# Designs tried in a protein design chat: VH-VL binders against PRELI domain-containing protein 2 (PRELID2). Part 10

Target 1, 189 residues: PRELI domain-containing protein 2 (PRELID2), of Homo sapiens (Human) (q8n945)
Amino acid sequence: MGVSVDVHQVYKYPFEQVVASFLRKYPNPMDKNVISVKIMEEKRDESTGVIYRKRIAICQNVVPEILRKSLSTLVILCWKKVSILKVPNIQLEEESWLNPRERNMAIRSHCLTWTQYASMKEESVFRESMENPNWTEFIQRGRISITGVGFLNCVLETFASTFLRQGAQKGIRIMEMLLKEQCGAPLAE
Short names: E, the ipSAE of ESMFold2; O, the ipSAE of OpenDDE; V2, 0.75 times the mean of E and O plus 0.25 times the DockQ between their complexes.

## First folded at step 5 (VH-VL)

Design b16 (from s01b with heavy chain L34W, light chain D50Y L96W; framework fv_siltartoxatug; at its last look DockQ between E and O 0.03; V2 from the best seeds 0.00; counts 0 for: pae E 6.8 > 2, placed apart)
Fold by ESMFold2-Fast, scan of step 5:
Structure b16 (fold): chain C 189 residues (1-189), chain A 121 residues (1-121), chain B 107 residues (1-107)
Amino acid sequence: as target 1 above (189 residues)
Amino acid sequence: QVQLQESGAGLVKPSETLSLTCGVAGGSFSGYYWSWIRQPPGKGLEWIGEIYHSGSTSYNPSLKSRVTISVDTSKSQFSLKLSSVTAADTAVYYCARDEWYYDLSGYFDYWGQGTLVTVSS
Amino acid sequence: DIQMTQSPSILSASVGDRVTITCRASQSISSWLAWYQQKPGKAPTLVIYYASSLESGVPSRFSGTESGTEFTLTISSLQPDDFATYYCQQYDSYPWTFGQGTKLEIK
């Protein structure tokens, strides 16, 4: 079975401001689970003006926190028995394509940890809102495919679902905070 | 125009490994998910799995651990290996590109012509 | 896995007819649905994505609608080139799944 989480938000700020805030998003005091973000690659296509960036994020392994909230003996037992899940950190790869001429940005993120047992990915787009050209539409989709042994699957499904939902919620909140802090009040109409 | 072309042996013996490669020309290989989809004779379509240019994969659980998809970005190609084949794996195999709706993937805008693979002794 | 059920399995129609084929998802898939056309011996081609968005280059006589978990593909005035098998596909959750197909044939 797969897990999916959809986000559709309209930020009442111009595209350029939203993109700038997104690129400055981490490190952030609201999300101490993100330890570091490093730019690994950046290049510009001269013909199209598209800017490609590749970043690697190192995050705290949140499985212990998720299990503390779980009342399931089976889930806790799975975690204790499977040492593979006890890595100290997880790694996320993020790629983005910023098109300043067309005022859109596509983002692809992949979890590099536990790839033999699960595929965890996130796709996002920022674009000028059809409702108001001074607003920015943000659409994001997180998807998880789990392939593993029976005992491992019980922990991976719980972790994946919680990780994806919490990540989406924190991301939205952080963006709202940064936009208000750095750009002032939202544009009404 | 983006063009996809399947290649590989059209006849595979039971219990052996089916191996196919898809070559991509006429467009960017990076930033897209690339999928394998099959169609048994007279039946419908079944998604096998996908790969991103960085090597991240997702597979249909119904095919379990029999499937491996790999990518060679320097050649703009990706490949399918399906192990322990049986007569039930006889199908036309398509490679396809996942298109972005609002820059989000999941549906297929370009398809290869398909290649028939028959599992028979 | 999300099951996609198409109806009818076979539809007989004449040139100029308005035809509608239906696809039902076993659970909510939002608008994450595509429609494909497949002619004998050929690969499928994309017709509709995001339930109702017409793919570039596809004639305007094709349209898609959604209502809850039920989706329709409509051809407003059937042309000879439209006789084919049509498949719906959900891309809400892994694994991606297709309907069993609707064969549109000449009466």
Scores: ipSAE 0.457, ipTM 0.799, lowest interface PAE 3.0, mean pLDDT 84
Fold by OpenDDE, look of step 6:
Structure b16 (fold): chain C 189 residues (1-189), chain A 121 residues (1-121), chain B 107 residues (1-107)
Amino acid sequence: as target 1 above (189 residues)
Amino acid sequence: QVQLQESGAGLVKPSETLSLTCGVAGGSFSGYYWSWIRQPPGKGLEWIGEIYHSGSTSYNPSLKSRVTISVDTSKSQFSLKLSSVTAADTAVYYCARDEWYYDLSGYFDYWGQGTLVTVSS
Amino acid sequence: DIQMTQSPSILSASVGDRVTITCRASQSISSWLAWYQQKPGKAPTLVIYYASSLESGVPSRFSGTESGTEFTLTISSLQPDDFATYYCQQYDSYPWTFGQGTKLEIK
């Protein structure tokens, strides 16, 4: 059982600016849930020019709070019995492959926390827009698979879908704000 | 090694348009932002604006109304036009390449030699 | 615009000295800071990028540090070739802006 969410966004900014904003996205005051981000690995392929980066993000666990707002009391009580879900923070790993020459970047993210209960993965791509070379297309696919919680699986899947969608939208909003702040008004056609 | 070279008239009359061209050799023109930076005599540096090889531009707001940067990818050149010049526009004008690395672009790794443009009647 | 304030404006030192130039940003610029060296009649040359990354070909006696909005360029042992004007530059937000410069001269 799994939930998938697809996101498509066009930023009316050059690829380089969008990528810059993305790499600068966390941590920032716009998203207080992100506590810290550490670069774990960086590599550059001299032949291809591809830049690989691995980062670990520590985020505040907001799942219990969200669940309290959206789920029945019974579900909340059941959730509270799962001690592992009460961790204060979650860890996300992000890998990115930036190709400046081809003006694209691939990103893979997954949650390192709660792996026994859920698998959360996201894949995304930034690339130059075919519509306008001065614009950047963003495509993201998120998937959450819930396991090990029995009768709560269905409920949590619904929650997961909402969570992924909201998260994606939040991310887009943050990006737009950052782009505006850092680069000014979007480029017109 | 990437080489940049500014060219254009070194003397411009007030109210006229300053016009410079930067030629790029020894490296790829595509895939980079290219900037114009100026330095009045005895003063600091001011970023004028940049252009991507595709034509995307960003300008310093202080000069935006008077500045036009263009690119000719076929010639590996980009140009600067600054209209309605005054004595305040007297400066050494540099063209530069914006470096793109994992730490992102925005700094300049290669510079032209610079060309002095004097605004005088 | 983000203002970059360098200090001192003029620094007199001798060969062999350890010297430090400071640049302060008017707001957070993360690590998006570069340092340039400019000799009279010449174009600036890149020394440091990303606050502390040494540009290829630059001597190891040059180093950069950051603390909040304060950035420093340090030359551990000043050489004759190091006497020049130094500029910091932020590339966090448009427009890119430079410090006013620090002239490093012979004492």
Scores: ipSAE 0.016, ipTM 0.593, lowest interface PAE 6.7, mean pLDDT 87
Fold by ESMFold2, look of step 6:
Structure b16 (fold): chain C 189 residues (1-189), chain A 121 residues (1-121), chain B 107 residues (1-107)
Amino acid sequence: as target 1 above (189 residues)
Amino acid sequence: QVQLQESGAGLVKPSETLSLTCGVAGGSFSGYYWSWIRQPPGKGLEWIGEIYHSGSTSYNPSLKSRVTISVDTSKSQFSLKLSSVTAADTAVYYCARDEWYYDLSGYFDYWGQGTLVTVSS
Amino acid sequence: DIQMTQSPSILSASVGDRVTITCRASQSISSWLAWYQQKPGKAPTLVIYYASSLESGVPSRFSGTESGTEFTLTISSLQPDDFATYYCQQYDSYPWTFGQGTKLEIK
C-alpha cells in the first residue's frame, strides 16, 4: 500500500554526538525547506530517564516547482486543477523518545497537511552500532499512502518516491557535515 | 519485564459481539503499537489490527467492517470488539506489542498467553 | 495483501541435523521480515527480525538470510528444544501477514 523508502546509515561517531547533532539539525541553514521547528511538549521520565519530545516543523511546499519542471504538459494541466497541492507550507508532527541509558532514540513523524487525501508517516531509530560502540546506526522507513485524488495518484506516487529518496540523502549529508564540523573526523575501526 | 494478559468471555453466540481486553504490565504503554492477532485451532496466524496510544488504528481489510480496537491509556489497556461472529471466528486470540527502541514497528516482541474464544450456539 | 508462502509444511529431522525453512513473499518486502517459534499450547516467540537479526536470548544456532523475495531460517545443529512450528511474517506494508507455518517434527 503506497510508497515505502528505506534508509540505513552508519555514522562513525558515538551515539551522544550523533543525537546532539540531530537535535540541532532543524532548523538548519543548509535545509531551507525547513522553515521552523517548535517544541510543543517535552517530558522526562525520571524512573527510566527517557526524554519525550513533540515538535511541529513547518516546511516549504516544493511540490508545485518539481511538478512544473519535471512533468509532461498533460500532467501539468491536470495539476493546476488540484488546489490542495498549492498550499504554501507543509506541517509535520514529530515525536521522539531519547533513551540515554540504553543509548537509542526512536522518532516518529507524520504529515498534518493533506490528511484528507494522503498519509505520510516516517519512523527512525538511532542506536549504538553492533559493530562498533563508538558508531551510531540510523534506520529509517518512510511510507506514503494516497487516496481519493484519482488520476493524479500515479503522478503523486512518482513524486513521493523521488522526494523521499532525495530528502533522506539530503538529511544524511547534513548530518555528516554537522558531525564533521562540530566533532571532528569520523571515528574509524 | 513487559507482560500482556488477555481477558474476556471464552464463549460467544453466533451473531453476537466478541469482546476482549489486554492488560499491559511491567513496562511503558506509550510509544508502542499494540496489536490483536488470532489463530484458529490447528491453523496459522492472522493479524487483526493495531492501535497507537493516541487512539489511531489500522485494521486488516478482511475484518475492518466488524472490528473496533480501543485504548485506555490510564489503565494501560487496549480492547478488541469483533461484531457479528460466526464459527469461523473461533480462535485463540493474542495481544502483542511492536518493538520500540531497536527497530521499526511491525513485528511483535512480546505476546500475551492467548485466550480461546469459541463461537457456538 | 502480500502473501507469504512457507516451505515445507512439515519437516522431519533428527537432533544434530541442519535444517532450513523457506518463506517466499508475493512481492518485494525489502528486509521487513520476522520469524517466530511456537510450541504447542503456547504463544509465538520472536526469533529473528529484519530478516537476519537475532532476538535477544535466542541461541546462535538460529540464523536468517534473504535473497530477493525468498527468506530462509536455518538451525545449524538441531536441539530437542527446537521442535516447534515456525512462522514468517512480513511487516513491509499493511496488513501484516504470516506464512502458513512449518511444523518441525522429531524423526
Scores: ipSAE 0.062, ipTM 0.655, lowest interface PAE 6.8, mean pLDDT 81
ESMFold2 (binder alone), look of step 6: mean pLDDT 93; pTM 0.953

Design b17 (from s01b with heavy chain L34W S54R S56Y S58N, light chain S30R; framework fv_siltartoxatug)
Fold by ESMFold2-Fast, scan of step 5:
Structure b17 (fold): chain C 189 residues (1-189), chain A 121 residues (1-121), chain B 107 residues (1-107)
Amino acid sequence: as target 1 above (189 residues)
Amino acid sequence: QVQLQESGAGLVKPSETLSLTCGVAGGSFSGYYWSWIRQPPGKGLEWIGEIYHRGYTNYNPSLKSRVTISVDTSKSQFSLKLSSVTAADTAVYYCARDEWYYDLSGYFDYWGQGTLVTVSS
Amino acid sequence: DIQMTQSPSILSASVGDRVTITCRASQSIRSWLAWYQQKPGKAPTLVIYDASSLESGVPSRFSGTESGTEFTLTISSLQPDDFATYYCQQYDSYPLTFGQGTKLEIK
């Protein structure tokens, strides 16, 4: 079955600064796996002020590297049989809805290089913290589903879990560094 | 039909603080970042910094130790203070609106007419 | 800082000409680039944003393209009102940075 990873983080920075840093996050020297990001669509609803944006990111496929690090003969043998492990790059589609009036932003991403063997999707929300209006709450749920590879499903799900967890933590680190560079020290309680 | 207008002293002595205010009329002040940009005579454009209507700021690192931008949302205006000025700070100073609030701030769809500030004794 | 380099610094042209000016970023800025027109004694005005999107009210003879870190502004049939200095600006990363400008003058 599928693997899910949930993240809940508070950035001690105002919503507007966090959202701006997120939208300017990639490409970034700290994440060499992201090759390019292109804006495909942008629409503003003048009645609500909601800004919709669709972006496509091209990322290096790091799954083969993760599998090589396992040093498992079984895992290496599986790589030769599964087409998703042979593609050099992954394309991700990101849609976002920024609501300046309500100070929240919803984001959903999914993998465009989907096959019958795997799907990847993420849902994220940035919103004003209930604890302090000068802080921003970030909630993210990542999901990877792997099917149709028989006995390899459990092996690949183990690596998928690690991939989602590492990706989430790396994203948090990059955001913290960008916020410090652009906005200075975090706001105290 | 947003209009921006710079105001403040056009002559500042070396070592003193340059102070300018930008008034905004004709549109919503809230929900946007507002920027200061300068242009020395005969030279190109340099971004100084920006402020959101709630007071969050971003500054050019080259000027960060000397620059303060503040906002008065009730008057729809924002202000620039640049301390310890020298002849190198002589420039036309523009205020401008950052388009698209947060996610596409950084390009400028409305500009003030500019005000020349000369630093001399 | 991201450096924006424009070429040429000065371009001489005649009314009716097709002119192209270029802007190169020192690193990837995606499509987050704007072009401004500045006439003597006036504030800059926005011409193009997001590398290729034409600002409302700007004549259709203006267009922008991108290829990697290289961006162009093209005027398909130059009019007298188009003689001005043009600036590119990136908004991918802080600090926001401008090119040094291209002065378009009468041949």
Scores: ipSAE 0.007, ipTM 0.487, lowest interface PAE 11.3, mean pLDDT 80

Design b18 (from s01b with heavy chain H53Y S56Y, light chain S30K S93T; framework fv_siltartoxatug)
Fold by ESMFold2-Fast, scan of step 5:
Parts: sequence; C-alpha cells; structure tokens
Structure b18 (fold): chain C 189 residues (1-189), chain A 121 residues (1-121), chain B 107 residues (1-107)
Amino acid sequence: as target 1 above (189 residues)
Amino acid sequence: QVQLQESGAGLVKPSETLSLTCGVAGGSFSGYYLSWIRQPPGKGLEWIGEIYYSGYTSYNPSLKSRVTISVDTSKSQFSLKLSSVTAADTAVYYCARDEWYYDLSGYFDYWGQGTLVTVSS
Amino acid sequence: DIQMTQSPSILSASVGDRVTITCRASQSIKSWLAWYQQKPGKAPTLVIYDASSLESGVPSRFSGTESGTEFTLTISSLQPDDFATYYCQQYDTYPLTFGQGTKLEIK
C-alpha cells in the first residue's frame, strides 16, 4: 500500500530569506514535537558553490496521539500490533543541496524509525519564482509505503495521507510566521 | 557522463539467491536513488525496489520478502539480492537512476544495459 | 497498487504516419507519468516525463498529453527509428508501476 501528498506554495519573499527561515525552522515553539535537529555532515563544493547538509531530526512519536482521535478501533488495533508504535521518538534523516548561484535548494528526507514496517520519504524544492524574482516557489512530495500482510485489512491509506498533509500544512504555517517575524510583510507583485 | 553497468552470475539454480551489482561511473554517486527493474522475456517492466545512496530502501511489496538492496559507497556500487528464486524470476535485470540529484523525480533518465539472469537447474 | 493500462497492445503503422498510444491509470496520478522507448535487446530510454515534458535530446515529433487519468504519447510523423515498444510509468505512489507496453511495428 502506498500514498502520496503534493504541496505547492509560493512565498512572497526572496529566496535567501526563505532558505534562512527554513534552516532556522526548528526548534520552534509552534512545533514542540521536534525535539532536536543535529547537523551530521556539511560540505561546500568550491567549483559549483553547492552546500550539502545532512541533518538528523529527533521528533516525538505522535502516532499514538493521532490514533486517539481516530474513530476507528480497527486502525488503532492495527497500529498497536506494530512495535514502532511504542517508540517514544522518531528519527528523520534530511539531506539538502543549496545552490546559491541558481537560487534553488533540494531537500530529501527519510524516516529511519519505521523502515521495518513502513517507509516514508519527502522530496522538496525551494526555487526562485519564474513569476517574480523576489518570490520563492516551494514544491514538496511526501510518500508513505506500508508493507506486510498484517496491514492489508487496515484502512491505513487515509491515515498516512492525513499524517503527510497535516505535517506539510504545519510546516507552511511555521514558515509563514518566521518569514513575517524576521522579514516583515510579504512583497507585493 | 553517467554510466550504469550491471554485473553478476547469469545462471542461478532454483531455490538459490540471485545476486547482482550495479556500478556507477562517470558522474556523481552521492544524492541519488537507484532502482532495480526487471523484464521477463517477452513481457513488460517490473519495478523491484530502490535505494538511496545513504542506504535507505523501498521495495515492491510483491517481492519484499525476498529482496535486499544494498549500497557500497566506497566502490560506487549498488547490489540486489533476490532469495528463493524460481523460473518466474528469469528476466533481464536493469539498474536505473535519475539524471541529477537536484530533480524531484521517480522516473529514470539513465539505465544500465541490462543483464539476463536465467533460473534453471 | 496503481494499475497502468496501455492501448493498443500492438500498433501497425507506416513511416510518416501520426500515431498515438494511450495509457490509463486506475486512479489519479496527477501529472506524474513518464514514457519510455525500448528497442529489441536494449534498455528503455526516457522520452517524456511529467506527462508532457520532452526529455533532452528527444526529437520534437514526440509529445505527451494528459486528461484526468488518461495519458497519450503522440509521434507526429513516424520515422524508421521510432519502431519500438513504448512503456508508460507512474511515479505518484509506491510501488512504481509500468504499463504492459505498446509495440509499434511496421505495416
């Protein structure tokens, strides 16, 4: 089983400000579920100027809380049989390639904690808007794949889709607030 | 220029493990997903699974119980192991990846030439 | 899994013809579809990605369109080099899935 969620957002702020806000996004009081973000690797390609970063994020496992709000006992029972439900924290590996010359940034994230039962990956791009060079386009795709005969009778597609969508929406709200606080009002057309 | 090349035994006995390696040459290895895709003789294409150069994997559920994909960054190589093979696993096996790691994609710009693996006693 | 169905399975045509092959997804895949060309004994080659974007180096006679869950690959004036099997592939949702192929052959 698999699901995907696509996000397309235009931030009416210059690329450099949006990237700076993204890199300062966590820790953030609006999202207490992100416990820490640690830079594991960082290097700059001198010929291209591309900056590579590998980060590990540690997040509180909110799956049990989300399931409490579910109206489906079947969904709750299916997830209770997965040992990962009892893990207090989820680890995410994030890699990013920032290209200052081309004014774009690619980001790839994976969930390290769920790999035995499920896989999750996200791909994102920030780039200068073609409509206005003072605006930044953000495109993100999240995918979750759930594997195992035990999950065939559970309606997990809706749950996975909701999880990805809510995560994306929360991220966008946090970015909008950070940009407004640090950079002032959005730039008009 | 990026070049992908499959290698490994072309004959595997039933119940044994099929093992293939994909070498990546001519371009950057880091930051890419690499997939294994197979094609039985006279049939269509089937995606087996993918691996990110960091070791993160995703597998086709139909094959997940038998498939392991791994990476060796020091050799710029990816490997496929498929256990408990039967005649139904006879196919040309391809490795494939995206053109550049900045693009968001799940399509394949670069393919190896393919290697035929026959499962026969 | 998302099922990709191609039609026709075999298409006979002559050099200079306009040909269209179709691919239908069992559910929405947005625009996340690629087309590949495969000649006998060779690996597939990318022709179109994101439903309608022409891969670099591919002749402009190739084009792709989308309408809901239906996708088409069109060759506006068939050349001898175009006789091959064509596959569509969705990359909206895992597992990645291919159509069964359309063999384009000489009349």
Scores: ipSAE 0.008, ipTM 0.626, lowest interface PAE 8.0, mean pLDDT 80

Design c02 (from s01b with heavy chain D98L E99P W100S; framework fv_siltartoxatug)
Fold by ESMFold2-Fast, scan of step 5:
Structure c02 (fold): chain C 189 residues (1-189), chain A 121 residues (1-121), chain B 107 residues (1-107)
Amino acid sequence: as target 1 above (189 residues)
Amino acid sequence: QVQLQESGAGLVKPSETLSLTCGVAGGSFSGYYLSWIRQPPGKGLEWIGEIYHSGSTSYNPSLKSRVTISVDTSKSQFSLKLSSVTAADTAVYYCARLPSYYDLSGYFDYWGQGTLVTVSS
Amino acid sequence: DIQMTQSPSILSASVGDRVTITCRASQSISSWLAWYQQKPGKAPTLVIYDASSLESGVPSRFSGTESGTEFTLTISSLQPDDFATYYCQQYDSYPLTFGQGTKLEIK
């Protein structure tokens, strides 16, 4: 099975401030599940000015916590059957291409920990808003694919949808907190 | 052998904040949900709330407005603060551990010895 | 919230007796129920989990059964060490809730 979640958000802050906040998003007291973020590779294209970064995030596996709070028999039985989901930490690989001249940034992330039974991928874009050059548009698509557990795929699909939606909402809250803390009130029209 | 031990003031004045700490020794602190449970003298057990080492919490709705549970992973400790106490908060307070969070269980396999907190002037 | 009701509140019995303590949930909780034993002045200890699974180190004379929303804890041949207060606890949904307790005392 596969599930996706789309996010479209306008941050009423200039592109440079939004990108800086994103790059400083973790570690963060609002999300203690992110243990570390390390820059593995960074390079600049001299002709275009594009900055490429590869980061590895190590996150606490919150799937047990989410499933535990549901306490559903089917969800618990499904979880116990899919052993790959029981790892203590999840590793995420993130690649980003920041274009300061065009004021946009593309981001691609995927989970290194999930294997044949589950995969997670995200694609995101920050760009200058066409409505107002002092605003930043954020578009994100998250996708989780789960295979190979037969009739239990329906139960896992519900879990995957919940996980993606909760993650997206937490990410937005953290970004809004950082922007207010570092940059002050949002810019009016 | 896993050991849980409560500590803190045994006497708290009405309207003040009750503060307790639970130390975890002899086993892994990480990977387990840790809870506070109380028992008024001569009465039954009441679940207060739980915390995971990441700081994620869940509270009993009846106490949520007054309760804060926090964790100090470096000291292998977690703590309970209960504000605006009254005589009804007089109880033995226990810390307790759920099995591995990977089991998704909601029962308690290890308990501290309990500490009596009396709310009185 | 799920209410857990135990019966009887007090049970008097003699060594060697077969005793049964009942716990009823206000709604379906599947098998998500545990039983604890508490002796005076001590913390509770786990006896049964998942309605019928015996905790490691607990004597085989203890057993649990389930039927719908009704759960029982049975001690097949009561020993002096078994006189205590027993509590059931559901973990089907939050908040976690306990029964009011059954005191097992010497007749």
Scores: ipSAE 0.000, ipTM 0.448, lowest interface PAE 19.8, mean pLDDT 79

Design c03 (from s01b with heavy chain L34W W100S L104F; framework fv_siltartoxatug)
Fold by ESMFold2-Fast, scan of step 5:
Structure c03 (fold): chain C 189 residues (1-189), chain A 121 residues (1-121), chain B 107 residues (1-107)
Amino acid sequence: as target 1 above (189 residues)
Amino acid sequence: QVQLQESGAGLVKPSETLSLTCGVAGGSFSGYYWSWIRQPPGKGLEWIGEIYHSGSTSYNPSLKSRVTISVDTSKSQFSLKLSSVTAADTAVYYCARDESYYDFSGYFDYWGQGTLVTVSS
Amino acid sequence: DIQMTQSPSILSASVGDRVTITCRASQSISSWLAWYQQKPGKAPTLVIYDASSLESGVPSRFSGTESGTEFTLTISSLQPDDFATYYCQQYDSYPLTFGQGTKLEIK
């Protein structure tokens, strides 16, 4: 149920550079929907070297824009009856496990603001590419499920798919720009 | 720091037209709904109507036959005309911004200071 | 039209009191209700929107709750600056309608 979006991307840059750029990605002028990102927890496992981080991202609530774009009076009227979805900002919780020794990083993100009405989750992995050890593979799976808003469940999930895809594309573009600015030209084979 | 200010004649004769203008400063005029609300002396608040910056209007049915609201986006102003006035139209008239979450009309986050209009012969 | 009824019409209280003002809608308005404060000779100012959301700059002693068609505005510890007339307003349906007002006065 719900909506899923899968992303596979190769960054032609070493793992360490890609991870550093990712951690400094937001806030960014290219994505004004992300207002702030704060580190809430950071723990280092001395035995494994794994670094756990919990971050909270504050983002603009784009759902009113989605509903406005529908041009449906019924959709707009029904939206007025779900007060919690009108919150101006959305909080996303991100957990990451960075393994510098194995050169991989797992990331899990989920929405804190809409837990009763919507479930929004992303799972991502950065890892050394099998084709070239100086390249980094990025795999992401996003899921959104909306419940408890009647016929709007299907409507909002349809639009959510578009926003997940747009968000992923914007994120990739930002990463490519940061890597070029901070690390120079991509590494060839 | 949005500021609204009402202006117009404070005295209107019975059967004539009441005319008020609201000037908006300190913020964006476009993209919002703008309302007129009145309050007779010692009584409560009554919503008169609203206008979107593009000119689309909604009026209180109790006043619809007598009310016209218009907008001048180039001057960041909107105006109220209420025809065929009687003593019952004596009130403080407020202009206000309809707070909107992305195209939804609703509540009023900024108000003008109000202007008293007295209907008398 | 949706009719908004406030109770009481007049409420007498002392500084430091917890006071609650009630507003009842004649039909369901979900959470589409705002509360305004009006001091003598001044324009109303927004206190609460969406039934329970506190307007920026308004003291935290103000809060709103909802239960079906019944809405309340509570001031947890009344201050001298809080003596005013309070109005509720629904924005579920046109025409937009206000309650008749509750005058909060010094006991």
Scores: ipSAE 0.000, ipTM 0.427, lowest interface PAE 22.6, mean pLDDT 79

Design c04 (from s01b with heavy chain L34W D98G E99R W100D; framework fv_siltartoxatug)
Fold by ESMFold2-Fast, scan of step 5:
Structure c04 (fold): chain C 189 residues (1-189), chain A 121 residues (1-121), chain B 107 residues (1-107)
Amino acid sequence: as target 1 above (189 residues)
Amino acid sequence: QVQLQESGAGLVKPSETLSLTCGVAGGSFSGYYWSWIRQPPGKGLEWIGEIYHSGSTSYNPSLKSRVTISVDTSKSQFSLKLSSVTAADTAVYYCARGRDYYDLSGYFDYWGQGTLVTVSS
Amino acid sequence: DIQMTQSPSILSASVGDRVTITCRASQSISSWLAWYQQKPGKAPTLVIYDASSLESGVPSRFSGTESGTEFTLTISSLQPDDFATYYCQQYDSYPLTFGQGTKLEIK
C-alpha cells in the first residue's frame, strides 16, 4: 500500500561529525520547505548514555505546489476540493536515540497534521561503517499512505512518491554541504 | 544501461499534428520524469514538457496550448503530440530522463539520439 | 521565466588550455543548475549537476562553481574531445530553461 523510498548512503566522515551536522541541518536555505525545528524534550539515560530527543518541525505543505506543477485540470480541481490539501503547513514529530558509546543513532519521524486521511513516516539510522570506522552509514526508509479521499487516493499517491524521493535526496545533499562546510574534505578510502 | 529512442514521422505538413514516441529500455521506467526537448537547426535547446510514469504532466507555457504528452507504462514509452505546426517547429526532438533530486523536475542524465522533424508542404 | 545567459557565445582555445565559460541566471536559482556538452550531430550529455557535482564517467578536468546567480564551467586542461557546444540549464522553477550555448572551438 501507498508509496515508499529507501536510501542507503555512506558519508566518508566520522560518526560524531555526521551526527553533529544532522542536528544542525535545519533550518537551511537549501530546504525552504522546513520553516522551523524546536526541541520539545531531551533526556539522557545514565545507564546506557543514550540521548533521547523529541523535535517538532514546521514544514511548508508542498502538495499544492506539486499539484499545480502537474498542469492537469483534474488534479488542480481535486486540490481545490480536498481540505487536507489546503493546509498551509504540516507538522512533523521526530524522535531520535543517539548512542555515543555504540556510535549509532536511530531516528523516527511522522506527520502530525493530516493523520485522518494520510500517514507519512520515516525511519533512519546513522551508524559507524563496517568498511571503515572513520565513515558513517546512513539508512533511511520513508513511507506515505493515503486513505479516505476516494478516487483522489491514486492521484495523491503519484505525487507522494516524488515527495519522498525529493525529501531523501535533498536531505543527502544538505548533509554533504554541511559536512564539507564544517568538517572539510571527505576522508579518503 | 538506460537507452532512449525517439520514433515518428520526420515530415509534417503545416497546420497538422507532430507525433513522436520515445521507447525506454535497460532501466526502470517508474519513478522518473520523462521530458521532451527540441533544438531548431543551428539553435539552442528548448524544454517542451515532462510526464511522470503516473501520467502527470508539466508543459512549457509557450507551447502549452499545442502540446500533449502521454505515457504507456506497460510498454515503457511516452509520446509527444504538438498540434497546428508551422515552419518554426522544425527541429531535432529529443526525449530525456529527468532526475528529481531537489524539486519536481531536474537535470537530464540520459538522452535519446534525437529525431529531426521537418515542417514543410 | 528564468532567463539563462551564457558568455562568451564563442570561445577559441588550444589543447592544454584552461578554459572557463559562464552562465548567469536572471534570478536566484540556488545551486539548481546543470551543464551539458553537445558535439555536432549528437545529443547533449550531462557534465555537471547541482552547480558543482561531477557526473559519473565525466573526466575530472571538468569542474563547476557558483557565486550568487553566476555559474562557471571550467576545463582545466583542454583535450581534443572537449571541443563542443556547452549549455547550462536551471531547474529551480518551471519552465525549465537553458542558456543559449557557448561554442568551444579550436584556434
Scores: ipSAE 0.000, ipTM 0.437, lowest interface PAE 19.4, mean pLDDT 78

